# Designs tried in a protein design chat: VH-VL binders against B9 domain-containing protein 2 (B9d2). Part 3

Target 1, 175 residues: B9 domain-containing protein 2 (B9d2), of Mus musculus (Mouse) (q3uk10)
Amino acid sequence: MAEVHVIGQIIGATGFSESSLFCKWGIHTGAAWKLLSGVREGQTQVDTPQIGDMAYWSHPIDLHFATKGLQGWPRLHLQVWSQDSFGRCQLAGYGFCHVPSSPGTHQLDCPTWRPLGSWREQLARAFVGGGPQLLHADTIYSGADRYRLHTAAGGTVHLGIGLLLRHFDRYGVEC

## First folded at step 10 (VH-VL; from Gc2 with heavy chain I107M)

Design Ge1
Fold by ESMFold2, fold request of step 12:
Order: structure tokens, then C-alpha cells, then sequence
Structure Ge1 (fold): chain C 175 residues (1-175), chain A 123 residues (1-123), chain B 112 residues (1-112)
């Protein structure tokens, strides 16, 4: 089997109006992918920037996969949460991005969308892959309005992701 | 490695038909919208149409210049998207690209493109 | 349909110097959620297009930080802080607000 090692960090976030931020994250892969070590999801500590605009987490990502094929490349899902002084948490931004496919180190800047109204619960469940899923809902809108009208622009999550590939030559992939 | 490979191009007479295929590898194909874009000789790109993912019921949209003549379909089990082109005109002569749409209706960002396939419609 | 107009159409640049490409849309690309729905693409000689910038300001994966996007509403700019030889090609803006998606006519960046 071919193997992929994803090692890096969720560095932090910028552009959120809220203070006291933390990030929940998860990774989705296709059925041919098996996690050999690490965990598929996690949560950063809370950071409350006293100076400047950036929350810093430096949260490690360390995942080792085996795969039987090239299908189902990992996708990261990110939820930025705010916490008020009473400990109440609200989803401040949902985003997603793909793990890069080339070996080496990569800097990723992931935009987020803050859910409005009833979409807060749906986006909290968005770790099922492929972005938000509109289950059991009537869609009044077509096209882009189905997603965009239910959100406001959030901030940006910054990641540093390193990728190491092994044994992909058996599938004719030069890496 | 994420890759898109188009095939099925060539020379065809006006009024004829042609079917393009685009094979995907290296990503969860069922999660993505797929797009077709063409580029006529000496011109900028022109959007042809899209097909949405399974979660958005595989719906399609088309540019007015091709609506009714072109049909986009996909087969998630084969990781492939197709462009059926009927009633071809000389103005359809172009390089045809398939593209992955990373975010779909969230923002229409074409993050992976195929290398393109030439379609020539000539009398 | 939203018309996208680029300027200049031809842009000769000395290596190491900055470059700036403008794109104007026939209607606002600023959506009520606060994002501007515009992408920038580069087509290098003999290659297919590649994504540089999305949502007006976010760099795609692998794009060097010398590329930046700015603007809002109807007026947008792609900047290259220091042009390198590998940056030659044709640059296209694309509005991502509504279908039919539409591209600018292109700006050919050349080394002089």
C-alpha cells in the first residue's frame, strides 16, 4: 500500500472580530484510506490575543495514512469558535481545504464563512466531508445563493502542512 | 497527485457531434463540482458549463451559446465528467478544458485544470 | 451577463520590477455576505490556466506571496511585487458571483 504522512500545524487565525478563539478540526478521506497513526480530529487551545489581530495556536497535525488507491485524497475541515467571558461558545467560521498533493511544505490560507440562523447547527456537523449538506431542507434558492445567503464572511485560518509520500510508484505515480 | 485528463477531441464537420471525456484522479471526485471552459484560437477563456456534485443533485448549467446543444454528465464510479457536443458550429472550435471547482457555489474557484483537448469544427 | 474588462492588454515588465493588472466588472462583485467574488488565473505559454487568487485576495495553494489581489465592488487589481521570468503569460480575471461565469479578455505579461 502507498503511504502518506501529513505533518504540520494549524498556525492560527486572522480577520475575526471575536476575541478568545479556538479551532476544531477534522480530516475526511475516501474509503481506500486507512489511518495508521494520529487522530482524525482535534481541537486547539483557546487564544485571546492581547496585542495584535492574530490568534496563535501552533496546533500540531501528525497523521499517517495508508491507501489502496489514489482516490479520496484527504480534506481538512475547520471550525473557528469564539468563547465569551461566561464560557459560551459560538461558531465564528467554517472552512475547508485540501491537503496538498505534492511532497514538501505548504502554506495554506483558508477562508471561512460564519453561519447565520439555523445553519449554525448544520455547519457544526460539517465534518462528514464535501462541505455543508442540506439534508431534509427545502431549497428556495438556486445556484450560489443556497450557501452564500446563509453566511457572512469570516476570518482566515493559516496552516503549515508538510507532506511525505511513500510507495506511490506501484501505481505509476512519480512522486 | 491530483490530475484531470481530457480525451475525445478532434476534427468534426459542422452539424456533427463529439463527446469529450475528462478522467479525474487523486481526490474524492463525488465531492466536487466540475466545470468545462473553452478557449478559441486567439481569444480568452469562455465558460461552457458546470455539473454539481452528488450533494447538490448533479444539476447542470450552461452558457447561452451552447445551451440545448451541449450536455454535461458525470459518472462518479469512473471519476469522470463528460461533455456531449451536438450540432457543432465552426465557432465551437477551441481547446476544451475540464476543471475542478474546489468550493462549488461557495465561490467557484477552479483549482485544477486538465491540459485541454482541441476540437476543430471545419467544413 | 457580467462583463469583465482588463487593462492593460499588454504589459512589458523588467524583471525585478512590480506589475499591476486591473479588472473592472459591469456590476458589483461584492456579495451581501461581504466577500468579493473574483478570481485571477495565469496561463503560462503552452500551458492550461492556473488559479492564482480567489475571493479577490486569497492566494491559491503554491502561489508565491509576491502575488496579491485587492479591490472591491467593481474595481480589482492583481499585483506582482517583483516580477520573475516564470511569471510571463496571460492573466485573466473571472467573476465568480453568478453564472454564466465570465472572464476578462486577458493581459499578456512579457519580459522586456
Amino acid sequence: as target 1 above (175 residues)
Amino acid sequence: EMQLVESGGGLVQPGGSLRLSCAASGFTFTDYYMQWVRQAPGKGPEWVGLIRNKADSYTTQYAASVKGRFTISRDDSKNSVYLQMNSLKTEDTAVYYCARDEYGDWMYAFDIWGQGVLVTVSS
Amino acid sequence: DIVMTQSPLSLPVTPGEPASISCRSSQSLLYSNGYNYIDWYLQKPGQSPQLLIYLGKYRASGVPDRFSGSGSGTDFTLKISRVEAEDVGVYFCMQALETPLTFGQGTKLEIK
Scores: ipSAE 0.430, ipTM 0.786, lowest interface PAE 2.8, mean pLDDT 85
Fold by ESMFold2, look of step 11:
Structure Ge1 (fold): chain C 175 residues (1-175), chain A 123 residues (1-123), chain B 112 residues (1-112)
Amino acid sequence: as target 1 above (175 residues)
Amino acid sequence: EMQLVESGGGLVQPGGSLRLSCAASGFTFTDYYMQWVRQAPGKGPEWVGLIRNKADSYTTQYAASVKGRFTISRDDSKNSVYLQMNSLKTEDTAVYYCARDEYGDWMYAFDIWGQGVLVTVSS
Amino acid sequence: DIVMTQSPLSLPVTPGEPASISCRSSQSLLYSNGYNYIDWYLQKPGQSPQLLIYLGKYRASGVPDRFSGSGSGTDFTLKISRVEAEDVGVYFCMQALETPLTFGQGTKLEIK
């Protein structure tokens, strides 16, 4: 079995107007992937930026997978949440990106979309199979507008992801 | 490594047909929209069309220049997308690429491309 | 259809020097959600295109930080802070706002 170590951190976020932010994250893999150590999901602490516009979390990611093949490569899902003075939380941005497939250290800047109106709950729940989908196909809008009109540009999540591969030589990949 | 491999190109007479295939490997094919782009000799790329994933009901869109003549289909069990080209014209001569659409309708970003396959339409 | 116009069409550069490529769209690519829907691609000699920049400013995975994108509305710029020999090829902008997706005519970057 081939093995993948995903070692890094969710560094923080920029470009959000909200003042108290935390990030929920998850990793989706295909059925041929088994998590040997670590957890598939987590949540950062809340950070309130004092200097500059960047929320800092420095939240570690440390995952060890075994896989039977290259299908179902991991994808990260990120939800940036804000917390108000009453302790109520709302989704400030959703984003997703692939775990890089080459060994080494990668810096990722992930764009996010902030849900508007009734879409907040839908986006918080709707990522079965590694991507968003409309729960009902009867929208007035088609094409790109069906997603874009229900969201606004959010901020950016910054990640540092290191990748170590073992036993991928049967696929012609240098480990 | 993530890879797209086109096949099925070649020489065909005007009015003829060809079927291009694009085999995907190294990623979860069923999650992605797939795109076809062509590039005529000495010219820039031209978008041909797209096919959406299962979650978006496999719907398609086409450039006006090929609509009604070309059909995009996919077989998720074979990790493959296809371009059926009918009623070919000399102006359809190009290198044809398949591409993965990383975010779909969220932003149409083509992060993986095949190496392309040449289609020549001449008599 | 949205027309994409690139400038210059040919760009000879000395290695180590900066390069700048402009792209103008016939309509605004700034959507009401606040993103500019434009991508940049590089086609190296004998290769297929590769994604460099999306949403006007985000680098694709594996793209070195010497590449940056900027601009808004109808005017966009791809910058290379320090051109390397491997950067030779044709650069294309593409509008990603609406179908049919449309490309600029290309900018050939070459070493002089």
Scores: ipSAE 0.600, ipTM 0.846, lowest interface PAE 1.8, mean pLDDT 86
Fold by OpenDDE, look of step 11:
Structure Ge1 (fold): chain C 175 residues (1-175), chain A 123 residues (1-123), chain B 112 residues (1-112)
Amino acid sequence: as target 1 above (175 residues)
Amino acid sequence: EMQLVESGGGLVQPGGSLRLSCAASGFTFTDYYMQWVRQAPGKGPEWVGLIRNKADSYTTQYAASVKGRFTISRDDSKNSVYLQMNSLKTEDTAVYYCARDEYGDWMYAFDIWGQGVLVTVSS
Amino acid sequence: DIVMTQSPLSLPVTPGEPASISCRSSQSLLYSNGYNYIDWYLQKPGQSPQLLIYLGKYRASGVPDRFSGSGSGTDFTLKISRVEAEDVGVYFCMQALETPLTFGQGTKLEIK
């Protein structure tokens, strides 16, 4: 099978008003993708920026996939959470970014949105169990419109991702 | 490689009909909105219309210039989107692109484009 | 419909020098959620358009960091810190706030 290595880190985040931040993340792939090594989800430590607005996590991502095709290319789902002085956690933003498909090193800036209104209701609508996966709510609005209407701008998550491809030509996977 | 490939273009007389196809590969087609954009010779791009994904009931929207004449549809089982063009006019002459809406859940942004197919409407 | 107006329409640039393209919208593209719904595209000669910037300031995957987007409301700018030969083409802004989606006239960047 063709192999894809996703190696990198969740560097940190900027543009959040909250002082203590951590990130929950998940990787989503098509059914034809098999994880050979690594974990499909994780959580960074909490960081409280002392200077500026940059929260630093430097959280490693190391995934090894086998695939028979390009369909269902990996994408990262991100949840940025804030923790207050009492240890209470709230969602500060969520978003997703596609893993690059070209081999090499990439810098990714992933914009996030934060739910408006009831956090519980918004979270239930946005995510499904088993990892941070965005859901499509069944409303009269389009997906884009739904998120526009019920979200506010969040900060940006910064990632460094390296992509390694192996045996794509051998197995007839054109990339 | 993620790609879109248009087909079905060509020469047609005014009042005629033409059906364009766009075949997607290299990504989960079913998750994305698909867009049609055209570009007349020497002009800038013009949005034609969109079709949403299954989660959004495959709803469509069209530019006023093509509404009532053009129909966008998709077949997820074939990873394809289509543009049925009826009652064609000379001003419909353009290169037609299909494009993937990368951020359909959040906004409209066309991150993957086909190579384009030329449609010429002439007597 | 939202009208997008670009300037200049022609932009001759010496390699290594910076470039700046302006795009103005007939109404604000700043949505209530705090994002500006504007995209920038580059169409290289003989090619299809390609996404450079979305939401006014975020670079698409694979886009070099010499490209940057700025602005808010009705005035937006695409900047290239150091123009390279491969940057030749026509640049378009597009409002993504509402349908119908509308494009600017395009700015043709050429090497002097």
Scores: ipSAE 0.062, ipTM 0.731, lowest interface PAE 4.3, mean pLDDT 88
Fold by ESMFold2, fold request of step 12:
Structure Ge1 (fold): chain C 175 residues (1-175), chain A 123 residues (1-123), chain B 112 residues (1-112)
Amino acid sequence: as target 1 above (175 residues)
Amino acid sequence: EMQLVESGGGLVQPGGSLRLSCAASGFTFTDYYMQWVRQAPGKGPEWVGLIRNKADSYTTQYAASVKGRFTISRDDSKNSVYLQMNSLKTEDTAVYYCARDEYGDWMYAFDIWGQGVLVTVSS
Amino acid sequence: DIVMTQSPLSLPVTPGEPASISCRSSQSLLYSNGYNYIDWYLQKPGQSPQLLIYLGKYRASGVPDRFSGSGSGTDFTLKISRVEAEDVGVYFCMQALETPLTFGQGTKLEIK
């Protein structure tokens, strides 16, 4: 009965060494969340900056959800892909960030991790099966090394996210 | 609004026990690691321990100063994390905070903190 | 355990002027993946800590762009380009490389 509008854009990316970039995105919610309008996944156009370090996409995000509770709050997953001069695409960075919970406009900078080795295939599939915590853990290492050793630092994705809330009064959330 | 609220603090004698609770609202509790941090009066913060999310099997880690005496647990159905403190010492006197860990083992960044609860251990 | 050492411990500042806080770690916080695992927190008077910077340079949501983080390896800096009255409080760095997670001793920023 509570409603959330997520209105904004994937502005662009900086800090990637590759020259032709696009971003695939997806939104993950809990089972009590229903998408009333918009799409849960999308892809930007390719941008090839000639001057400066920033790929610009200005890709709109426009989603309308209904929910029965606060569990399963939306989370964005981002894949930055590069395309070489031969048309080959590779995953240049995987990241994720929360959708803010307070009303208003928010500027987000999302770090990314470039997968190494077999993780390239696994992180490319992450939108369907969940986040990176569902990857096969390396039992030789414990703690943070299970994730950090299989990646290299990627660039940063920049987002502008506006949030409109309706009928959240019973949960103490400002409308 | 994302919120964490601690409860269960107070005065206790050395050797005694307390259980702290931390209730979460406004986010998907089961997806996040949860952290405990304490701050003695006039001192900097000290990490107490963490509990991982369901995807990482709810495993825990503790600072050496509390290992064996403190136990962190969580109940995802109640959106709550708990700190059971046994065999308390005067050096355990502090404000205790629970915190949300945004990325877990990818990076330890505590993006949401509770207001804290005072625990005083004295004779 | 990784020791985090902050400087200065007290930082009086005139509103509108820049401020800089240094943090040094006893070992490199630069992981082989290329990230520096250090966070910065602000504890305003009477409040809980709030995250300002993570991975050495990323601003947390809602943090003004006058805050920036820099440095690599063992030496890190938090900069405030133009201090405002609301910036008063105690600033802490925290290494996020390995457990046990450890904090610096704090830098008290105050308006003179």
Scores: ipSAE 0.371, ipTM 0.771, lowest interface PAE 3.4, mean pLDDT 84

## First folded at step 16 (VH-VL; from Gc2 with light chain S32T)

Design Gj6
Fold by OpenDDE, fold request of step 22:
Structure Gj6 (fold): chain C 175 residues (1-175), chain A 123 residues (1-123), chain B 112 residues (1-112)
Amino acid sequence: as target 1 above (175 residues)
Amino acid sequence: EMQLVESGGGLVQPGGSLRLSCAASGFTFTDYYMQWVRQAPGKGPEWVGLIRNKADSYTTQYAASVKGRFTISRDDSKNSVYLQMNSLKTEDTAVYYCARDEYGDWIYAFDIWGQGVLVTVSS
Amino acid sequence: DIVMTQSPLSLPVTPGEPASISCRSSQSLLYTNGYNYIDWYLQKPGQSPQLLIYLGKYRASGVPDRFSGSGSGTDFTLKISRVEAEDVGVYFCMQALETPLTFGQGTKLEIK
């Protein structure tokens, strides 16, 4: 089968006002993809930077996939969480970005949105459920208001991702 | 390779109809909103409309200039999006692009574009 | 509809020199959540447009770091720190705040 290696790290995050930050992440793929090694989800350690400074995690991502096709290319889902002195965790930002499809090394900046009100809890639960679900999908709203009204701008998650492809031609997978 | 390929363009008389197709490959088509954008010769792009994914009930939006005449639809089983153009006018002459909207209503960022197909409306 | 106005419309540049393109919107693109909803696209000769910048400052995948977006509200700027031959083409800004989505007139970047 064709193989895809996703190797990199979640470097850190900027633009968050909270202290004691960590990141929960998940990788989503289509049905044609099989994980050969690595984990589909993870959590960084907590970093407590000075106010206004970058949080550093340097959390490794090392995924090895076999795939029967290009459909369902990996997507990275990110949640930035804060932990208070009592151990309570709050969702500070949510975002997602596609894994690059070009072989090589890539620097990615992923914007996040901070959920407001009950939307915060909904998104948190959706992520744990194996994929983000938008509960207001069937509700008719104008333009982007359906999603944007329930969020504030979050910070940015910084990633370094390397992509390696193997045996795409041999197994009839055109890239 | 992730790509979009438009087809169905050509020459048509004013008042005529034409159906454009856009075939997607290399990504999970069903997850994404799809956009249509056109570009008249020597001019900047003009947004035509969008169609959302199944999760968002395949809802559509159109530019005022094409509303009531154009219809966007999609067939997820064929990884395709369509633009049905009725009551065509000379000012509809343009290269028509389909584009993938990476984030949908969150951002409206078109990260993959087709090569475009020429539609010429002329007597 | 939101009107997007670019300047200049023509931009001759010597390779290795920086370039700057301005885009002004008829109303603020700063949404209540704090993000600026503007994209930048490049259409190289004979090609379809390609995404460079989204949300005013984030580079799309594969876009070199010599490209940067800045600005807020109604005034935005795309900068190229050092222009290369492959950067030739027409640059468009697009407001992504609300439908209908609208584009600027385009800025044609050429090599002197």
Scores: ipSAE 0.525, ipTM 0.860, lowest interface PAE 1.2, mean pLDDT 90
Fold by ESMFold2, look of step 21:
Structure Gj6 (fold): chain C 175 residues (1-175), chain A 123 residues (1-123), chain B 112 residues (1-112)
Amino acid sequence: as target 1 above (175 residues)
Amino acid sequence: EMQLVESGGGLVQPGGSLRLSCAASGFTFTDYYMQWVRQAPGKGPEWVGLIRNKADSYTTQYAASVKGRFTISRDDSKNSVYLQMNSLKTEDTAVYYCARDEYGDWIYAFDIWGQGVLVTVSS
Amino acid sequence: DIVMTQSPLSLPVTPGEPASISCRSSQSLLYTNGYNYIDWYLQKPGQSPQLLIYLGKYRASGVPDRFSGSGSGTDFTLKISRVEAEDVGVYFCMQALETPLTFGQGTKLEIK
């Protein structure tokens, strides 16, 4: 079986107007993928910077998969949350980053979107299975508007992702 | 290695037909929208059209200059996208690229391009 | 259809110096969600285009941080803080707000 090691970190976030931020994350793969070690999801600590607009988490990612092929390649789902002084939490942004398919170290800057109004629950379910899908879509909107119209721009999540591949040479992938 | 390879180009007379193929490798093809872009010699690129993934019902869109003459299709089992070009005109002479659309309708961003294939329409 | 107008069309530069390329759209690319839907591509000699910047400011994977995008609404800029010999080629902006997607005419960056 082919193997993928995803080793890196969720470095932090910029461009959010909120000052107390944490990130919930998850990794989604196809049915042919088996997690050999690590945890598929996690949460960073809250960071409240004294000055500036960058939250720093340096949250480690260390995952080891076995797979039967290229279908269902890993995808990171990210939720940035804010916390006020009363402990109340609000979703500040949601997005996803594709795990690169090339070996080596990658710097990723992932945009986020904040769902507006009652769309919050529906959008959260749209990312089931590693990408945006509307489970019960109203077909009034098509193209980009069905994803963009009910959102506001969030900030950016920054990641450093190292990728090590083993036994992919039979699929034309350089290990 | 993520790769797109176009094939099927060549010389064709006005009014003729040609079918371009684009084979994908090194990524999960079924997750992505695919795009066709052409570039006439010495000019900037011109968007030709797109095909969405299975989750978005394989729907297509086309530039007005090719609508009704060109058809985009895909075969996920072969990791391939196709451009059927009918009623070709000399104005269709260009290098044709297929491209991967990284975020689909969230962001139209073409992060992987093929090397292109030349189509020449000449009498 | 949204028309994209680039300037300059030709940009000779000395290696190590900064470069700046402008792109103007015929209508605002700022969507109601707050993102500007514009991409930047580089086509090196004899190669296909490669993505540099999307959403006006996000660097694509593997793009050096000497490349940056800025601007809003109808006026956008791609900046290279220190031009290197490998940066030679034609730069295109593309509006990504709505189909049909449309490109600028290109800016040829070359070493003096």
Scores: ipSAE 0.524, ipTM 0.833, lowest interface PAE 2.1, mean pLDDT 86
Fold by OpenDDE, fold request of step 22:
Structure Gj6 (fold): chain C 175 residues (1-175), chain A 123 residues (1-123), chain B 112 residues (1-112)
Amino acid sequence: as target 1 above (175 residues)
Amino acid sequence: EMQLVESGGGLVQPGGSLRLSCAASGFTFTDYYMQWVRQAPGKGPEWVGLIRNKADSYTTQYAASVKGRFTISRDDSKNSVYLQMNSLKTEDTAVYYCARDEYGDWIYAFDIWGQGVLVTVSS
Amino acid sequence: DIVMTQSPLSLPVTPGEPASISCRSSQSLLYTNGYNYIDWYLQKPGQSPQLLIYLGKYRASGVPDRFSGSGSGTDFTLKISRVEAEDVGVYFCMQALETPLTFGQGTKLEIK
């Protein structure tokens, strides 16, 4: 089978108003993709920037996949959470980034959206292939507004991703 | 490789019809909105319309210039999106592109484009 | 419809020098959520357009860091810090705020 190594890190985040931040992440692939090593989800430590706007996590990503095709290329789903002085956690933003398909090193900036409204409304949102989706959209809004009106701009998650491909030509898989 | 391959273009007389096809490969087609964009010779791109995914009920939107004449549809079982063009006019002459919308209504960003297919409407 | 106006329409540049392209919208592209809904695309000679920037400032996958987007509201700028030969082509801005989506006229970048 063709092999894909995704090696990098979730560097940190900027543009969040909250002081203490951590990131929950997950990697999503098509059904034909098999994880040979690594974990499909994780959580960074909490960082409280003392100076500046950048929260640093330096959280490692180390995934090894086997695949017979390009369908279902890996996607990284991100949730940025804040923690207050009492230890209470709130979702500060969510987003997703497609893992690069070109071999080599990549720097990625992933925008996030902060859900507006009650927790119930937040639960009506899910990470679906192709990006975040509202599971139950309000029909009073049409087009893009049904999504956008329920969000505020979050900060940016910064990632460094290295991609290594093996045996793609051997197995007739062309990138 | 993630790609879109278009077909079905050609020469047609005014008032005629054409159906363009766009075949997707290398990604989970069913998850994404699909866009049609055209570019007349020597001009900038013009948005034609979009079709949403199954989760958003395959709803469509069209530019005013093509509304009522063009229809966008998709067949997820064939990983294909289509543009049915009826009542064609000379001003519809353009290279037509299908494109994948990576974020859909969240952003509208077209990250994968087909090679384009030429449609010429002439008497 | 939102009108997108680019300047300049022609941009000759010496390799290694910076380049700047402006795009103005007839309506603010700053949405209530705080994002600016504008994309930048490059169409190289004989090729299909390719996404460079989305939401005004985020680089698409595979786009070199010499490309950057800035601006807010109605005035936006695409910058290339060091122009390379492979950067030749026509650059388009596109408002992604509302349908119909609309493009600028295009800016043709050429090497001197």
Scores: ipSAE 0.661, ipTM 0.885, lowest interface PAE 0.8, mean pLDDT 91
Fold by ESMFold2, fold request of step 22:
Structure Gj6 (fold): chain C 175 residues (1-175), chain A 123 residues (1-123), chain B 112 residues (1-112)
Amino acid sequence: as target 1 above (175 residues)
Amino acid sequence: EMQLVESGGGLVQPGGSLRLSCAASGFTFTDYYMQWVRQAPGKGPEWVGLIRNKADSYTTQYAASVKGRFTISRDDSKNSVYLQMNSLKTEDTAVYYCARDEYGDWIYAFDIWGQGVLVTVSS
Amino acid sequence: DIVMTQSPLSLPVTPGEPASISCRSSQSLLYTNGYNYIDWYLQKPGQSPQLLIYLGKYRASGVPDRFSGSGSGTDFTLKISRVEAEDVGVYFCMQALETPLTFGQGTKLEIK
């Protein structure tokens, strides 16, 4: 079986106007992928930056997959949450990015979108529903507006992801 | 390895029809929008159209230059996207690429491209 | 349709030196959510395009950190901090704000 190790960290976030941030994360793979070690989901601690707008988490990612095929390559889903002074939590940004397909170390800067108004529940649930494929029946413009119009730009999540591939040569992959 | 492979190109006379296929492998095809982009020899790329994923009901959009003549479809069971080209004109001569749209309507970023297939429309 | 205009059209560069490519759109690519909807692509000789930058500043997977994007509104720049031989090819910007999606005419980067 071909194997993938995903070893790295969710470093932190910049560009959020909210203070006291934490990040929930999850990984989605296709049916041919089996998790051998690690967990598919996690949550960082809360960080409240004292200077600047960078939240630091340094949250480890350590996943080991086996796969029988190349279909269903891992996709990382991120939810940045804020906590106000009353302890209330709100979704500050939803983002997603693919786990890199080439071996080695990768610096990833993942954009996020903060849901506006009544769309918060749907975006928060997209984490378990396979990604951000949202449909809004009352959009005014082209198909792009149904996502973009109901969001504001969130900040950026910064990740360092190391990738190790084993036994992909039988599938014609240049690893 | 994530891969897209186009096929079905060739020489056709003006007014003719041609169907292009694009076979995908190495990713969860049903999660992604697919795009068609063409590039005339020696020129920059020109967007042709898109088809959305299953979650967004497979809806399509087209460039004005091909609307009504070209139809994009997909078959998720075969991991394939298709471009049906009718009423072809000489100005449709180009290399045709399929591309994966990484973020769909969130961004329109084409992170994986096929190697392309040549379509020549001439008398 | 949004027109994308690149400059320069030809860019000879000595290896190890920086390079800068400009792209101007006929209307603002800054959407009300605060993002600028522009991509940058590289097409190496005889190959299909490959994504370098999206949303004006985000590097695609596997793209070296010597590539960066900047700008807002109608004026955008792709910078290569130290050009390497593998960077040779034609660079395209693409507006991703609205369909029909439109590309610039290209900038051919060559080693002197």
Scores: ipSAE 0.471, ipTM 0.786, lowest interface PAE 2.5, mean pLDDT 85

